# VHH binders against a6qnr0, part 21

Target 1, 346 residues: a6qnr0
Amino acid sequence: MRLVHLDLKGAPPKVCYLSEIFPLFRALGANGILIEYEDMFPYEGHLRLLRAKHAYSPSEIKEILHLATLNELEVIPLVQTFGHMEFVLKHEALAHLREVARFPNTLNPHKEESLALVTAMIDQVMELHPGARWFHVGCDEVYYLGEGETSRQWLQQEPNSKAKLCLSHMEAVASHMRARYPTTTPLMWDDMLRDIPEDQLSGSRVPQLVEPVLWDYGADLDLHGKALLVEKYRKSGFSWLWAASAFKGATGVNQSLTPIEHHLRNHLQWLQVAGSVPADTLRGIILTGWQRYDHFSVLCELLPVGIPSLAVCLQALLHGDFAENVKARVENFLGISSLEEMSFRR
Short names: E, the ipSAE of ESMFold2; O, the ipSAE of OpenDDE; V2, 0.75 times the mean of E and O plus 0.25 times the DockQ between their complexes.

## First folded at step 6 (VHH; framework vhh_7ubx_2)

Design s17 (also named e7; at its last look DockQ between E and O 0.01; V2 from the best seeds 0.00; counts 0 for: pae E 13.6 > 2, placed apart)
Fold by ESMFold2, look of step 9:
Parts: sequence; structure tokens; C-alpha cells
Structure s17 (fold): chain B 346 residues (1-346), chain A 121 residues (1-121)
Amino acid sequence: as target 1 above (346 residues)
Amino acid sequence: QVQLVESGGGLVQPGGSLRLSCAASGFTFSSYAMTWVRQAPGKGPEWIATIYSGGSTMYDDSTKGRFTISRDNAKNTLYLQMTSLKPEDTALYYCARGYYRGKGYWPFDYRGPGTQVTVSS
């Protein structure tokens, strides 16, 4: 599978724009979308405080899902449940659930109320996504984990570690998903798992509950290291893995490549990783498109800015390479004279 | 035209202190998160700290407790106060507009040219 990541943070695209662009995604080779709502989801009831002023309405969400169906794009929703929780934990009513009281980024994994909160968020999103085959629960970049008062005391007990703490929360969230939605498989970003030894991963319940998404957005991947990481995950008991690349955002500072050349190389590198692992290992690749600044900025990282890069990257994945005839095809589809003009760097 | 210009780098002895400044112009400084990053010779860029428009801060573990990010919105200036400096802190330090969301390389739309910090004796 080839999924386009729709990062809705900060500036949700108008539904009419999506009606134009979803057919393009399909024509370029995508067969799904990963929707990251953050505060653009119309949370209700006791979660109403989580939704942004300009969030989509339930009717608009249903329209977006209908448009995805019309264009044969499978939808995977994403809800953060561990790190990147600032849109939740910034609220005074929920601040007691922070891992570290002064930092709103990470959920305190020791509180039963923490799990109740994120499972309620999942349940509301699932109400609008009935029949979803996968649901991404985030769990990336859990900063300051282990530094809250409760965590520091818990870690003083010899068998306890930050890895065990991390895995315990992941197990709790994934177990909720499996119990309540038995046909839905949770996905998680893999960065918090990468340095956990095989024995500890296999000794936890996480491999039986989730499919990890291995992400690396660099222009140069450690191909051998990625193959070894894949083998570690398989030996740890994970049944399926996913790859994640970037078509927008996530470029390095001090890179000599233009943004589109950077992203194209990232995708070609992931193709090489895919060729170096067993055929029944990867379910698909998620082409991510991250936004990078707050709402007061000129949002040059919005989806329209990334369309030329997305087209190049999807076509490279579809054809297994990027030749000049594929480049000309992309330029013709987009009505431009040169892809390098769209990615100009100074 | 967005401009960010770092200053305050130099040579210091281990255990010393240094305060970096980043002068910003061409945008409404008070409305943006601001970030310090560094790049040591032979290494990739490292995120150090972010300060949000509302004053909340985040730090990388390697510098937490030794480095303090702050801002003066009236002067359009971002600061990094560094203490207990180690040879491992030797790097080019630069500021960036935006917040860190470490899902790969650098998500920042603008950065400065950097100021060199060298810690040795």
C-alpha cells in the first residue's frame, strides 16, 4: 500500500480542495490516506475543549471520507496518545495528566485517567471511522518520559526502566484498541522502540498488538542498518511492518539537495530497503507531509506546496525508479515546465 | 525578508559560560516559536531547545539543566544561556524560526548562519 499523510495541524484544507486532489492522489498511485487530525477533529462532550475553533464539523469529516471512498483511497486515522499531546495537555483542566508538570508534551503513563482520556479520544474518532482496518496511535518522540515525580519514584525500583515504562503504556493503548475494535490493527511510530533490545521487545506484549511504522526521512539511509532493524523487529515478534518516507517537510538543515531531490532520494532509498527484506514484511509505505510552524506564519508547508514532490515520489514508488520519461509525465500532469523550478533553493 | 543573525560565540574553557543571541527581523517575532540547534564537526544537526510564543520551553536531554533558552519579544531577540560547558559542546550554533517536531531532519522554514562555540583548554 501507498498512503499519503494528510497532516491537518494548523490549517485544514477546504473540503473542495480535497475533492480536487484526491483523484490526483489515486491517479499518481496512492491507494490510501493517513489523516492526522490533532485538534481539527470535532471532539464532543467532555472532550469538546480539545477541538480548535476552525476544526472540521462532523459533516465535513463525513464528506472527506466519502470523497476518499469515491477515489478508492483507504483511510487510516491518526490520534496521538503519548507524546505530541500539547494540544490536549495545554488545557488547565487536563494539566494534571502531564508527565512533567511544567511541560505539556507527554502524557503521564501512570494515571488511570490518562488511559481513559486517550481511549475516549480514540473512541470518538472511531465513531466516524467505522470499519477502519488500521488506526495509528502515534507514540512518537515521548520527550521527558521518566522525569515526572511518579516516574522517578517508579524507576528507583530495580527492575523498572524507561523502556518498560514506554512499553507498558503502548501495551495499554493497543490492548484497548484490540479489545474494543478487534478488526482494527493499531499502528505506532517506531522511534521509541528502535533502541529497545530484542529480548525486552519480545518479552512484552507490544509485538502481538501492533504494527510499527519505521520512519526515516533522510536523503541517505543506512540501508544495512535498516535491514538489521527490520530483522530485529521480526525476531521480536512483530507480524507486519510499515515504512514511512517524507514528501514534504522533514528536510535537513545544511542539505546540498533541493527539497524535491531530497525527498525523491529518500523514496528511492526506501525502495532499496524494501528489496533487501523478505517479501512478506512490509504492508506499505506512508508518504508523510509535515507542517512545521505555528498558525501565525506563512504556511509554505501546506499540502499544495508539496504536490510536485508528492507526484515525483509516488511515481518513483510506482515505477521503481525515476527516469526522464517519468519526470516528463509528472510535469505534464501538473502543468509545469520543470520540477526543479518548483523546488528552487538559494 | 526574514533574517536571523546569531552572535556571542567564541572560545571558552571547560566549565565556562557563554550567552548566545539571535537577532530577528522581517516577521512578527512574538508570534513564533524559536529554536536553537547545533552542528558539531563531522556530525549531523542536533536540536537543543525550543521556546514557544507563550514562553513554554523544551530541551534536549544532553543539555537540560546546563542550557537555558529565553526570548525578549520587545527586542526581537532569542537567547541561549550556556553554563558548565564541555568540549562536547563545541559546535556551530544557530537559531531557527519554528518548533521542533523531530520526525526526521529539520522542519524549520528559516534559520540563521550560526555562531561558532569552541570549548577547549
Scores: ipSAE 0.000, ipTM 0.246, lowest interface PAE 13.6, mean pLDDT 82
Fold by OpenDDE, look of step 9:
Structure s17 (fold): chain B 346 residues (1-346), chain A 121 residues (1-121)
Amino acid sequence: as target 1 above (346 residues)
Amino acid sequence: QVQLVESGGGLVQPGGSLRLSCAASGFTFSSYAMTWVRQAPGKGPEWIATIYSGGSTMYDDSTKGRFTISRDNAKNTLYLQMTSLKPEDTALYYCARGYYRGKGYWPFDYRGPGTQVTVSS
């Protein structure tokens, strides 16, 4: 599977634009979309405060999903449930749910209401995504975990640990989903899992509940290290893993142009990783296209600017390399005479 | 076990007021957000208001300004003060633990049996 990540933070695309690019996604080799809604989802009831002023309407969401279906793109919704909670926790009404009072990034895992909040968010999103086979629950970059007052006190008690704390919340969220949506598999970014020992991972229920997404956007991947990490996760009990590369929004907080060569190298290296692990290990790859680093950050390059990079990356993945014939195909898809003219080098 | 019991419903004239109460037991009341929901005959459940554990409140636009949600953690009791009642407010009113999760997600396992409010001349 090859999924294109749509990060709706800050500069969400219009539905009409999506109708134009979805066919291109499919033609380039994508067969899915990861939609990170953040404040662009039309939350109802008390959660309406989470909505951006220009959030999609329910009808727009339905239209987007319909367009995806027409273009044979499977949709995976993403809702942050631990880190990157700024769009939720920035609100004064919900500030009491912060891990650290001064930072809206991290949800307090000790509070019953925290779990209630994120599971309610999941439920509302699932209501508009019936039959979703996967649901991404985020859980990346939980920066301040363990630093809150309650966490500090809790961590002083044996046998408590930050890893245990992290896994407990992940398990709670995933368990909710598994119970309520038995045909939907939770996805989770893997960064918070990377340093957790194998025995602690295997001792938790998380490997039986979720499929981790191994993300790395660098142009110089440690191939051997990635293979070892894959093996670790397999040994820990994860049945399927995902990879996540980047086609935009990963080379600078305020990047205006996309360094295509960087992203191409990233994808080619992920292909090497895929080739070095068992074939039944990686379920697919998510081509991330971040719009901004967090809720309060400035914008990265816009989606239209990133399309050439996406084309290069998707075609490289599809063909296994980026030889001259593949380059020519991309140029044809994009209607350009030379890809080099669109390349950005730092 | 979690228990929620609503009271205070009844028959009231248009323009009248009622105060609903919800007695909670079986859980740490102060640790949870609490919600009022109502359901009129032939209609789906309708979210009214939520009060967070932190004390903040959120209201549906249809009842905002007329209804007030509050809580007394010491008494494990949730309240809904209703004023300027209208015939369209006639419904069974439920107290629920936690958040309103959407129209398709009734918290049946964590709500009370409801109290009937009838507004009629």
Scores: ipSAE 0.739, ipTM 0.887, lowest interface PAE 0.7, mean pLDDT 94
Fold by ESMFold2-Fast, scan of step 6:
Structure s17 (fold): chain B 346 residues (1-346), chain A 121 residues (1-121)
Amino acid sequence: as target 1 above (346 residues)
Amino acid sequence: QVQLVESGGGLVQPGGSLRLSCAASGFTFSSYAMTWVRQAPGKGPEWIATIYSGGSTMYDDSTKGRFTISRDNAKNTLYLQMTSLKPEDTALYYCARGYYRGKGYWPFDYRGPGTQVTVSS
């Protein structure tokens, strides 16, 4: 699969805009979308406090899903359940669920209320995504895990470890999904799994419950290292894996490459990784589109800024290369005479 | 377990050069992007450069062309070569595991204690 990631924090696209770009995604070769809602999801009841004032309504979510169906785009929702929980844990009522009191980013995995909170979030999102075959539960960049007072006390007991703490929460979240939604497979970002030894991964139930998403946004991947990591995950018992690349992300610029050249090279490198691993190892690739949030900027970058990059990257994936004929096809799709006219700059 | 230890900071005159090193241990260094961040007293942290596992690099515009990030995976070591140093480069420099992708929350799960760079005459 080729999924386009929609990061909805800060400035989510209007539904009318999505009605224009979903047909374009399909035309460019996408066959799914990964929607990262954060506080833009219309949480209700005891979770209403998580909803931003300008969040989508339930009817708007249903319209987005209808538009995806019309364009043959598989929808995978994403809800953070461990790290990147600032939009949840910033609230006074939920601050007691923080792993470290002064940092609102990581959920305390020792509290029964923590699991109850994130599973309630999952359940409300699933209510509006009936029949979702995959659901992404996040779990990336779980900063300061193990540094809270409860975790420090727990870690003093043998044979407890940070890896065991991490895997136990992942297992609890994924087990909830598998039990309640038996036709839905949980996905997780892989960074918290990378340093866990094969024997400890295979000793947990996590490989039987989730499909990890291996992410790397560099222009030159460590191809051998990626193949070894894939082999470790397969030997640990994971049945399927996903790759994740980036079609936008404007926090810096490579010395010799424009941003679009950087992203194109990233995708060509992932094609090489895919070719070097056994068949039926990778489900697909997720083209991530992270929104920039800058305290000097009142506006987040919207998807329109990334569309030329997305077109280049999707077409390169679809055709296995970015030769002159593929470049010409992208130029025709975008209605331009040359990609160089699109502000390809550092 | 996971440790990052910076070295190479010090006092340097404007226009001078310094090379910072970061020794990593307790994780598979080659599998991670690595970042240099600096923080001047009383100011927030500022991202300066990231190097991905495959060797590709990204820089903040204020340091591009003057600073070069590199890594040696065999030695589990991250480097920052700094040239044409200015008084405004005075800060505590620390290495961090991971990359900055603009998510609005800054702390890395692992960063070193930092090495002080002071640029003055």
Scores: ipSAE 0.000, ipTM 0.352, lowest interface PAE 12.1, mean pLDDT 84
ESMFold2 (binder alone), look of step 9: mean pLDDT 83; pTM 0.834

Design s18
Fold by ESMFold2-Fast, scan of step 6:
Formats: C-alpha cells, structure tokens, sequence
Structure s18 (fold): chain B 346 residues (1-346), chain A 121 residues (1-121)
C-alpha cells in the first residue's frame, strides 16, 4: 500500500478541501490515508474535554469516510496511546495520568485509569470507523518513560526493566483492540522496539498482536542496518511490517538538497530497502506529512509546498524511479513547465 | 474495492505458448505499475515482469526474450504472453499492483489469487 499521512494538529481541513485533495491523492498513486485526528476527533461523553472547539462533527467524519470510499482510499485512523499525548494530558483533570508531572507528553503505564482512558479513545474512534482493517496506536517517542516516581520504584525490582514496562503497555492496548475488533490489526511506530533484543521481543506477546511501522526520513538510509532490523523483527515473530517515509517537514538544518530532492532520495532509499527483503514482509509505505506545532503557521502545510513533493514521491514509488519521463508526467500533472520552478534541483 | 483476477493458466507442452490475463477493477488502472509474479512448488515467490503506467517494461533475466508483459488501459487488463515454455516455468502465476526495483522485490499492496501454469508432456 501507499498511504498519505494527514496530521490534523492545529486545525482540521474543511470537508470541501478534502473533497478536492482525495481525488488528487488517488490520481498521484495513493491508495490509502492515515488520519491522525488528535483533538479534531469529536470525542463525546467523559472524553468530550479532549475535543477542540472546531473539531469535526460525527457527520463530518462520516462524510470524510464516504469521500475516501469514493476515491478508493483505505482509511487507517491513528490514536496516540502512549507518547505524544499532549492534547490529552494538558488537561488538569487528566494531569495525574502523566508519567512525569512536569511533562504532558507521556502516559503513566502503571495506572489502570491510563489504559481505561486510551482504550475508551480507541473505542470511540472505532465506532466511527467500522470495518477499519488497520488501526494505528502510535507509541512513538515515549520520552521520559521510566522517569516517573511510580516507574522509578517499579524499576528497582528485578527482573523489571524499561523494555518490559514499554512492552507491557503496548501488549495491553493491542490486546484490547484484538479482543474487541478481531478483524482490525493494530499498527505502531517502531522506534521504541528498535533497541529491544530479539529474545525480549519474542518473549512478549507484542509480535503476535501488532504490525510495526519502520520510519526513517533521511536522504541516505543505513540499508544494511535496516535489513538487520527487519530480520530481527521477523525472527521475533512479527508477521508483517510497514515502512514510513516523509514527503514534507524532515529536511534538517544543514542541507545541500532542496526539500523535494531530500524527500525523493528518502523514497528511493526505501525502495532499495524493500527490494532487499523477502516478499510478503512489507505491507506498504506511509508517506508522512508532519505539521509544525505553531499557531502562527498556515493551517495546512500540505497546501503551499507539500503537494509538489507528494506528487514527486508518490510517482517515484509508483514507477520505481524518477527518470525524465516520470518527471515530465509530474510536471504535466502539476501544470508547471519545470520542477525547477519548485526548487526541485540545486 | 480493489480486485485482481487472473485467467489463462492451464496445462501446456514444453515449447508451447500461453497468454495470461489479469482483470483489474476498483481502482484507476492506468495510474499504476503492474507486475507478474510466480511461485513454483517448494520455492519462494519470483518476480517475472513489471509494466509501468507509462508503458516501460522490466523483466527478470530468466524470462527476458520469452515473456512479454503488456496492458490495455481501456479494458483495465494486464497480460503476460509466454513463449518457449519450459518445465521449470511450472508455477502459480499472479498479478500484483505495484512494481519491482533493484535486486529485491517491492511489496505490492494487492495481488490476485493466481492462475496455475503447468508445463509437462
């Protein structure tokens, strides 16, 4: 699969805008979307405090899903359940669920209330996404895990470890989803799994419950290191993996490449990784489109610069390279005489 | 809903020819690269050929010159014309949405159930 990631932090695109860009995604070669709602999802009941004032309504979510269906885009919703929980844990009513009191980013995995909270969030999102084949539970960049008071005390007891703590929470979340939604497979970002030894991974139930998404947004990937990591995951018992690249927002500070060149190289490198692993190992690639957390920024960063990069990256994936004929196709699609007008080449 | 349905397989004698078809539905066929893959008994999947949306083709060396991949975008159909068939070409042949790059295999997001080709006298 080729999924476009929609990061909705800050502001949701209007449904009429999505009605215009979903056909564009389809035309460029996408066949799915990963929607990261954050506070734009219309949470209700005891979770109503999580919704932003301008969040989508349930009817608007249904309209978005209908538009995705019309454009043959598989929808995968994403709900953060461990790290990146600022939109949840910023609320004073939920601050007691923080791993570290000072930082609202990480959920305390020791509290039963923490699991109850995130599974309730999953359940409400699933109610509006019946038939979802995959559901992303986040679990990336779980900063400060193990540094809370409860965790520090727990970690003093052998054989407890930070890896066991991490895997325990992941297992609890994924087990809830598998039990309640047996036709839906949980996905999670792989960074918290990368340094866990094979024996600890295979000793947990996590490999039987989730499909990890290996992310790297660099212009040059460690191809040998990626192959070893894939092999470790396979030996640990994971049946399927996903790749994740970036089409915007991941160029770094000291670059000789234009942003489009950087992202194109990232995708060509992922093609090399995919070519080096056995068939039936990778389900697809997620093209991530991260937005800056900045109330002064444009509400949708995809609009001004993201679309040309997305077009280049999707077409490179679709055609296996970015030769002159593919470049001409993208230029014609975007209605421009040359990609150099978009700072494609140095 | 994306559907890929292969047809045209069967029993054929060595040196014979066979044409496989793959009927695609549920997506804009002309916008995708399409691939043929085969799996022989007791072996892993083997990439055979890819045709890109622009019409460019790529073949595995073992089949180059004997097999021809083509497409009819008006009919949403992918073809594989096989000639000079050998017993070692015996396999389940399936079409896939996607393409091959480099020495490995690009994972496809959809494949058909396959059509059996048996080359035997």
Amino acid sequence: as target 1 above (346 residues)
Amino acid sequence: QVQLVESGGGLVQPGGSLRLSCAASGFTFSSYAMTWVRQAPGKGPEWIATIYSGGSTMYDDSTKGRFTISRDNAKNTLYLQMTSLKPEDTALYYCARGYYRGRGYWPFDYRGPGTQVTVSS
Scores: ipSAE 0.000, ipTM 0.094, lowest interface PAE 22.3, mean pLDDT 83

Design s19
Fold by ESMFold2-Fast, scan of step 6:
Structure s19 (fold): chain B 346 residues (1-346), chain A 121 residues (1-121)
Amino acid sequence: as target 1 above (346 residues)
Amino acid sequence: QVQLVESGGGLVQPGGSLRLSCAASGFTFSSYAMTWVRQAPGKGPEWIATIYSGGSTMYADSTKGRFTISRDNAKNTLYLQMTSLKPEDTALYYCARGYYRGTGYWPFDYRGPGTQVTVSS
């Protein structure tokens, strides 16, 4: 599969814009969308406090899903359940669920209320996504895990470890999904799993419950290192893996390559990785489109700015290369005479 | 409390080399990914390299092949070996606890004061 990631933080597109862009995604070769809602999801009841005032309505979510269906785009919703919980844990009513009191990033995995919270979020999202085959539960960048007082005390007891703590919460979330939604497979970002030894991974139930998404947004990938990592995950018991690249929002600000050149190289490198692993290993690739916000500077990159890069990257994936004939196809899709008109070098 | 202190910066000619160090204290160093970030005058911070707790590394495209990130867990020290330095590498170099996904949000609540690297003739 080739999925376009929609990061709805800050400036989410209107439904009418999505009605224009979904046909384009399909024409360029996408066959799915990963939707990262955050506070743009219309949470209700005891979770209403999580909803931004300009969040989509339930009716709008249904319209978005209908538009996806019309364009043959599989929808995978994403709900953060461990790290990146700022939109949840910033609220005073939920601050007691923080791993570390001063940082709203990470959920405390020791509290039953933490699991109750994130499973309720999953359940409300699933209610509006009936028939979802995959659901992404986040679990990336779980900063400060192990640093809370409860975790520090717990970690002093043998045989407890940070890896065991991490895997325990992941297992609890994924088990909830498997039990309640047996036709839906949980996905997770893989960064918290990278440094966990094979024996600890295989000793948990996580490999039987989830499909990890291996992300790397560099223009040059460590192909051998990726192959070893894939082998470790397969030996640990994971049945399927996903790759994740970036079409926007993941380049260094001081690059010699243009953003489009950087992202194209990233995708060509992932094709190399895909070619080096068994055919039944990778389920698909997620083209991530992160909003670029840097608190040391004020940069915000909206989806429309990333469309030329997305077109280049999707077509490279679809055709297995980016030779002159593929480049010409992209120029025709975008209605331009040259991609260099949309890009510049330093 | 968490402290990170960089050293090893200085003036170097184009094509030269420098080795930066970052001394960490106040946390279990071996349990964290560690990152090098740089900031040139008038520009935002640029991520350059990350080393995970298990030793896996990631590099920014601008530094790959020229810079090597490493760590010594026994000494609670992070290193950056820089070779083939260019004037464009002139910046204040910071070490930070954690890693960067490229999402545009800088999640590094702990970073050092930085060490200045100036590449000129």
Scores: ipSAE 0.000, ipTM 0.370, lowest interface PAE 10.9, mean pLDDT 85

Design s2
Fold by ESMFold2-Fast, scan of step 6:
Structure s2 (fold): chain B 346 residues (1-346), chain A 121 residues (1-121)
Amino acid sequence: as target 1 above (346 residues)
Amino acid sequence: QVQLVESGGGLVQPGGSLRLSCAASGFTFSSYAMTWVRQAPGKGPEWIATIYSGGSTMYADSTKGRFTISRDNAKNTLYLQMTSLKPEDTALYYCARGYYQGSGYWPFDYRGPGTQVTVSS
């Protein structure tokens, strides 16, 4: 599969704008969308405090899903359930669920209320996404895990470990999804799993419950290291894996490549990784589009920065390369005479 | 108004073949994925096959290799060619607008009244 990631932090694009963008994604070769709502989801009841003032309404969510169906785009919703919980844990009423009192980004995995909170969030999102075959539960960049008072005391007891703490929470969240939504498979970002030894991973139930998403946005990937990491995950019991690249975002402080060149190279490197692992290993690739410049100007960032890069990257993935004929196809689709008009230099 | 009307069902012996048709009206047929779903007496609906607007197809494991979904956009018509029919294929077959994700939810706003297929000796 080829998924386009929509980062909706701080500003939801109007549904009428999505009606123009979804046909474009389909035309470029996308067949799905990973939608990261954050506080733009219309949470209700005891979770009403989580929704932003300008969040989508339930009817708008249904309209978005209808537009996705019309354009043959599989929708995978994303709800953070461990790290990146600032929009949740910034609230005074929920501050007691923080792993470390001074930092609102990580959920305390020792409290039953923590699991109750994130599963309630999942349940409300699933209510508006009937038929979702995959659901992303986040779990990336769980900063300060193990550093809270409760965790520090828990970690003093054998056989407890930081890895065990991490896997326990992941297992609890994924088990909830599998039990309540048996035809929906949870996805997770893989960074918290990378350094966990194979024997500890296979000793947990996590490999039977989730499909990990291996992310790397660099122009030069460690191809051999990626292959070894994939092998470790498969030996640990994971049945399917996903890759994640980026079609927009900062490329580093000392870059000589244009943004489009950087992102194209990232995708070509992921194609090499895909070619080096067994068939039926990678289910798809997620092209991430992180919101970096203006939180309230999603179209401004997508149109001038994101869309040309997305076109180049999706077409390279679809055709397996970026030879002159594929480049010409992209130029024709974008209505330009040359990609050089957009600082493409390869 | 969206309208879907199925035809082609009937009584057939085990091992036989049938071709179902679904006539669509009230929307731009070529812009939508189309799906076949069946419901046996006393059972819930079972997704059978989907054909996307671009022509790509997807099948349920129970019918893969025996059934073929196809479409004729010029005629606004969806087809299901069924071969090697079994008594277990006995059901009311529905045409539906949209694609199915296998969650047990019914994501279709519109479906036809159905056409009965009975496989018996």
Scores: ipSAE 0.000, ipTM 0.120, lowest interface PAE 19.5, mean pLDDT 83

Design s20
Fold by ESMFold2-Fast, scan of step 6:
Structure s20 (fold): chain B 346 residues (1-346), chain A 121 residues (1-121)
Amino acid sequence: as target 1 above (346 residues)
Amino acid sequence: QVQLVESGGGLVQPGGSLRLSCAASGFTFSSYAMTWVRQAPGKGPEWIATIYSGGSTMYADSTKGRFTISRDNAKNTLYLQMTSLKPEDTALYYCARGYYRGHGYWPFDYRGPGTQVTVSS
C-alpha cells in the first residue's frame, strides 16, 4: 500500500479542499491515507475537553471518510496512546496521568485510568471509522519513560525493566483493540521497539497483536542495518511490517539538497530496502507529512506547499524509479513545464 | 451510453428562486458523485456543488447558503435548488458526472448540454 499521512495538528484542511486533494492522491498513486487527528477529532462526553474549538464535526469526519471511499483510499486513523500526548496531558484535569509531572508528553503506564483514557479515545475514533482494517496507536518517542516516581519504584523490582514497562502498555492497548475490534489490526511506530532484544519481544504478546511501522526520513539509509532490524522483527514473531518515509516536514538546516531532492532520495532508498527483504514482509509504505513545530509559520494552507514533493515521491514509488518519463508525468500532473521552475521559499 | 439532460432554467428576477433538474441514464447513478458546474458568458467553467453517492454535499463559497444540491437515486435525477439569485448567477448550468479533481479546467468525464439561467437586473 502507499499511504499519505495527514498531520492535522495546528492546520486542519477544510473538507472542500480534501474533496479536491483526495482525487489527486489517487491519481498520483496513493491507495490510502493515515489520518493523525490529535485535537482536531470531535471528541465527546468526558473527552470533550480534548477537542480544539475548530475541530472537525462528526458530520465533517463522515464526509472525509466518504470522500476517501469514493477515491479508493483506505483510511487508517491514528491516535497517540503513549508518547506525543501533549494535547491530552496539558489539561490540568489529566495532569495526574503524566509519567513525569513536569512534562506533558508521556502517559503514565502504571495507572488503570491511563489505559481507560486512551482506550476511550480509540473507541470514539473507531465509532466514526467502522470497518477500519488498521488503526495506528502511535507509541513513538515515549520520552522520559521510566523516570516518574511510580516507574522508578517499579523498576527497583526484579525482573522489571523499561522494555517490559513499554511492552506491557503496548500489549494492553493492542489487546483492547483486538478484543473489541477483531478485524482491525493495530499499527505502531517502531522506534521504542528497536533496542528491545528478540527474546523480550517474543516473550510479550506484542508481535501477535501489532504491525510495526519502521520510519526513517534520511536521504541516506543504512540498508544493511534496516535488513537486520527487519529480520529481528520477523524472528520475534511479527507477521507484517510497514515502512514510513517523509514527503515534507524536514527540519534540517544547511542542507545541500533541495527539500524535494531530499525526500525523493529517501523514497528511492526505501525502495532499495523493500527489494532487500522477503516479498511477504512489508505491507506498504506511509509517506509522512509532518507540520512545522513553529508557531509563527503554521497556516491552514501549508498542506498545498507539500504537493509537488508528494507527487514526485508517490510517482517514484509507483514506477520504482524517477526517470525522465516519470518526471514528465509529474510535471504534467502539476501543470508545470519543468520541476526546475517551481519556487520553494526557504 | 451515458446521458445527462438538464432542465429547469429560465429567466428570473434578482432575489428569485429556480430549481434545476438533471436526468441521468446509461450508468449506475447511485454509484457516482454528481456535480453542478456553470459557465457565464466570457468566463471559464466554475464548480458550484457536488453531492456524493452517500449524500454528503460540498459547495463553492459563492453559492453556500443560497443553493442546495440533492439527488433522487430511485429516479436517477440530480437537483439544484437556487435561492436569493443574483445577476452574477447568470450562466449556463451543467450537470456533470464525478467531482472536481483539483487541477485543470473541466475535469469531468461526462456533462450535459446545459440549461440557461438568466437573472435580470
Scores: ipSAE 0.000, ipTM 0.100, lowest interface PAE 21.5, mean pLDDT 83

Design s21
Fold by ESMFold2-Fast, scan of step 6:
Structure s21 (fold): chain B 346 residues (1-346), chain A 121 residues (1-121)
Amino acid sequence: as target 1 above (346 residues)
Amino acid sequence: QVQLVESGGGLVQPGGSLRLSCAASGFTFSSYAMTWVRQAPGKGPEWIATIYSGGSTMYADSTKGRFTISRDNAKNTLYLQMTSLKPEDTALYYCARGYYRGYGYWPFDYRGPGTQVTVSS
């Protein structure tokens, strides 16, 4: 699969704008979208406090899903359930669920109320996504895990470890999903799993419950290291894995490449990784589109910077390379005489 | 009025092949993803393959490498080429409008009456 990631924080698009970009995604070769709602989801009841002032309504969510269906785009919703919980834990009513009192980033995995909170969030999102085949539960960059008072005391007892604490929460969340939504497979970002030894991963139920998403946005990937990491996950019991690249957002410190060149190289590197692992290993690639926190709509952000990059990257993935014939196809699709007009240098 | 009519089923020995057809009418066939689903006696429906309007295909793990889904938009017809058939493939085969959405219940707005495939010695 080729999924386009929509980060809805800070500049969420109006539904009418999505009606323009979903056909474009399909035309470029995408066959799904990963929607990261954050506070743009219309949470209700005791979770109403999580809803942003201009969050989508339930009717608008249904319209978005209808537009995705019309354009043959598989929808995977994403709800953070461990790290990146600031939009949840910034609220005074929920501050007692923080791992570390002064930092709203990480959920305290020792409290039953923590699991109740994130599973309630999942349940409300699933109620509006009844056909979701995959659901992303986040779990990336779980900063300060183990540094809370309760965790410090818990970690002093054998055989407890930070890895076990991390895996126990992941298992609890994923088990809830599997039990309540048996046709939905949980996904999670893989960074918290990377340094966990194979024996500890195999000893948990996590590999039987989730499909990890291996992310790397660099222009030059450690191909051998990625292959070894994939092999570790497979040996640990994971059936399927996903890759995640970036078509906009994080270009970092490499100033010698244009943004399009950086993102194209990232995707070509992931194709090399895919070619070096068994054919039954990778379910697909998620093209992440991390947004800048500004006042532009997602359509405005995509048009000047994202669309040429997305077109280049999706077509490279679809065709397995970026040879002259693929370049010509992208140029024709974008209605330009040369990609050099978009600051693409060859 | 959407109508889907399957044909091509029958009795075949293990290891054999069959080609199923589905004739569609009452809608713009080329604009929709089309799916094959099967139902064995006493079992719920099992999704087996989808072909999208753009020609991309997706298969259930149980049928990958053995079944090929295809379409002819000029004839408004969906096909399923089945090879290396096993007794476990015995089922009533339905074509349906749309793609599989992972629902725990029947997700398609329209399906045909089905064509029976029996694989036995």
Scores: ipSAE 0.000, ipTM 0.112, lowest interface PAE 20.7, mean pLDDT 83

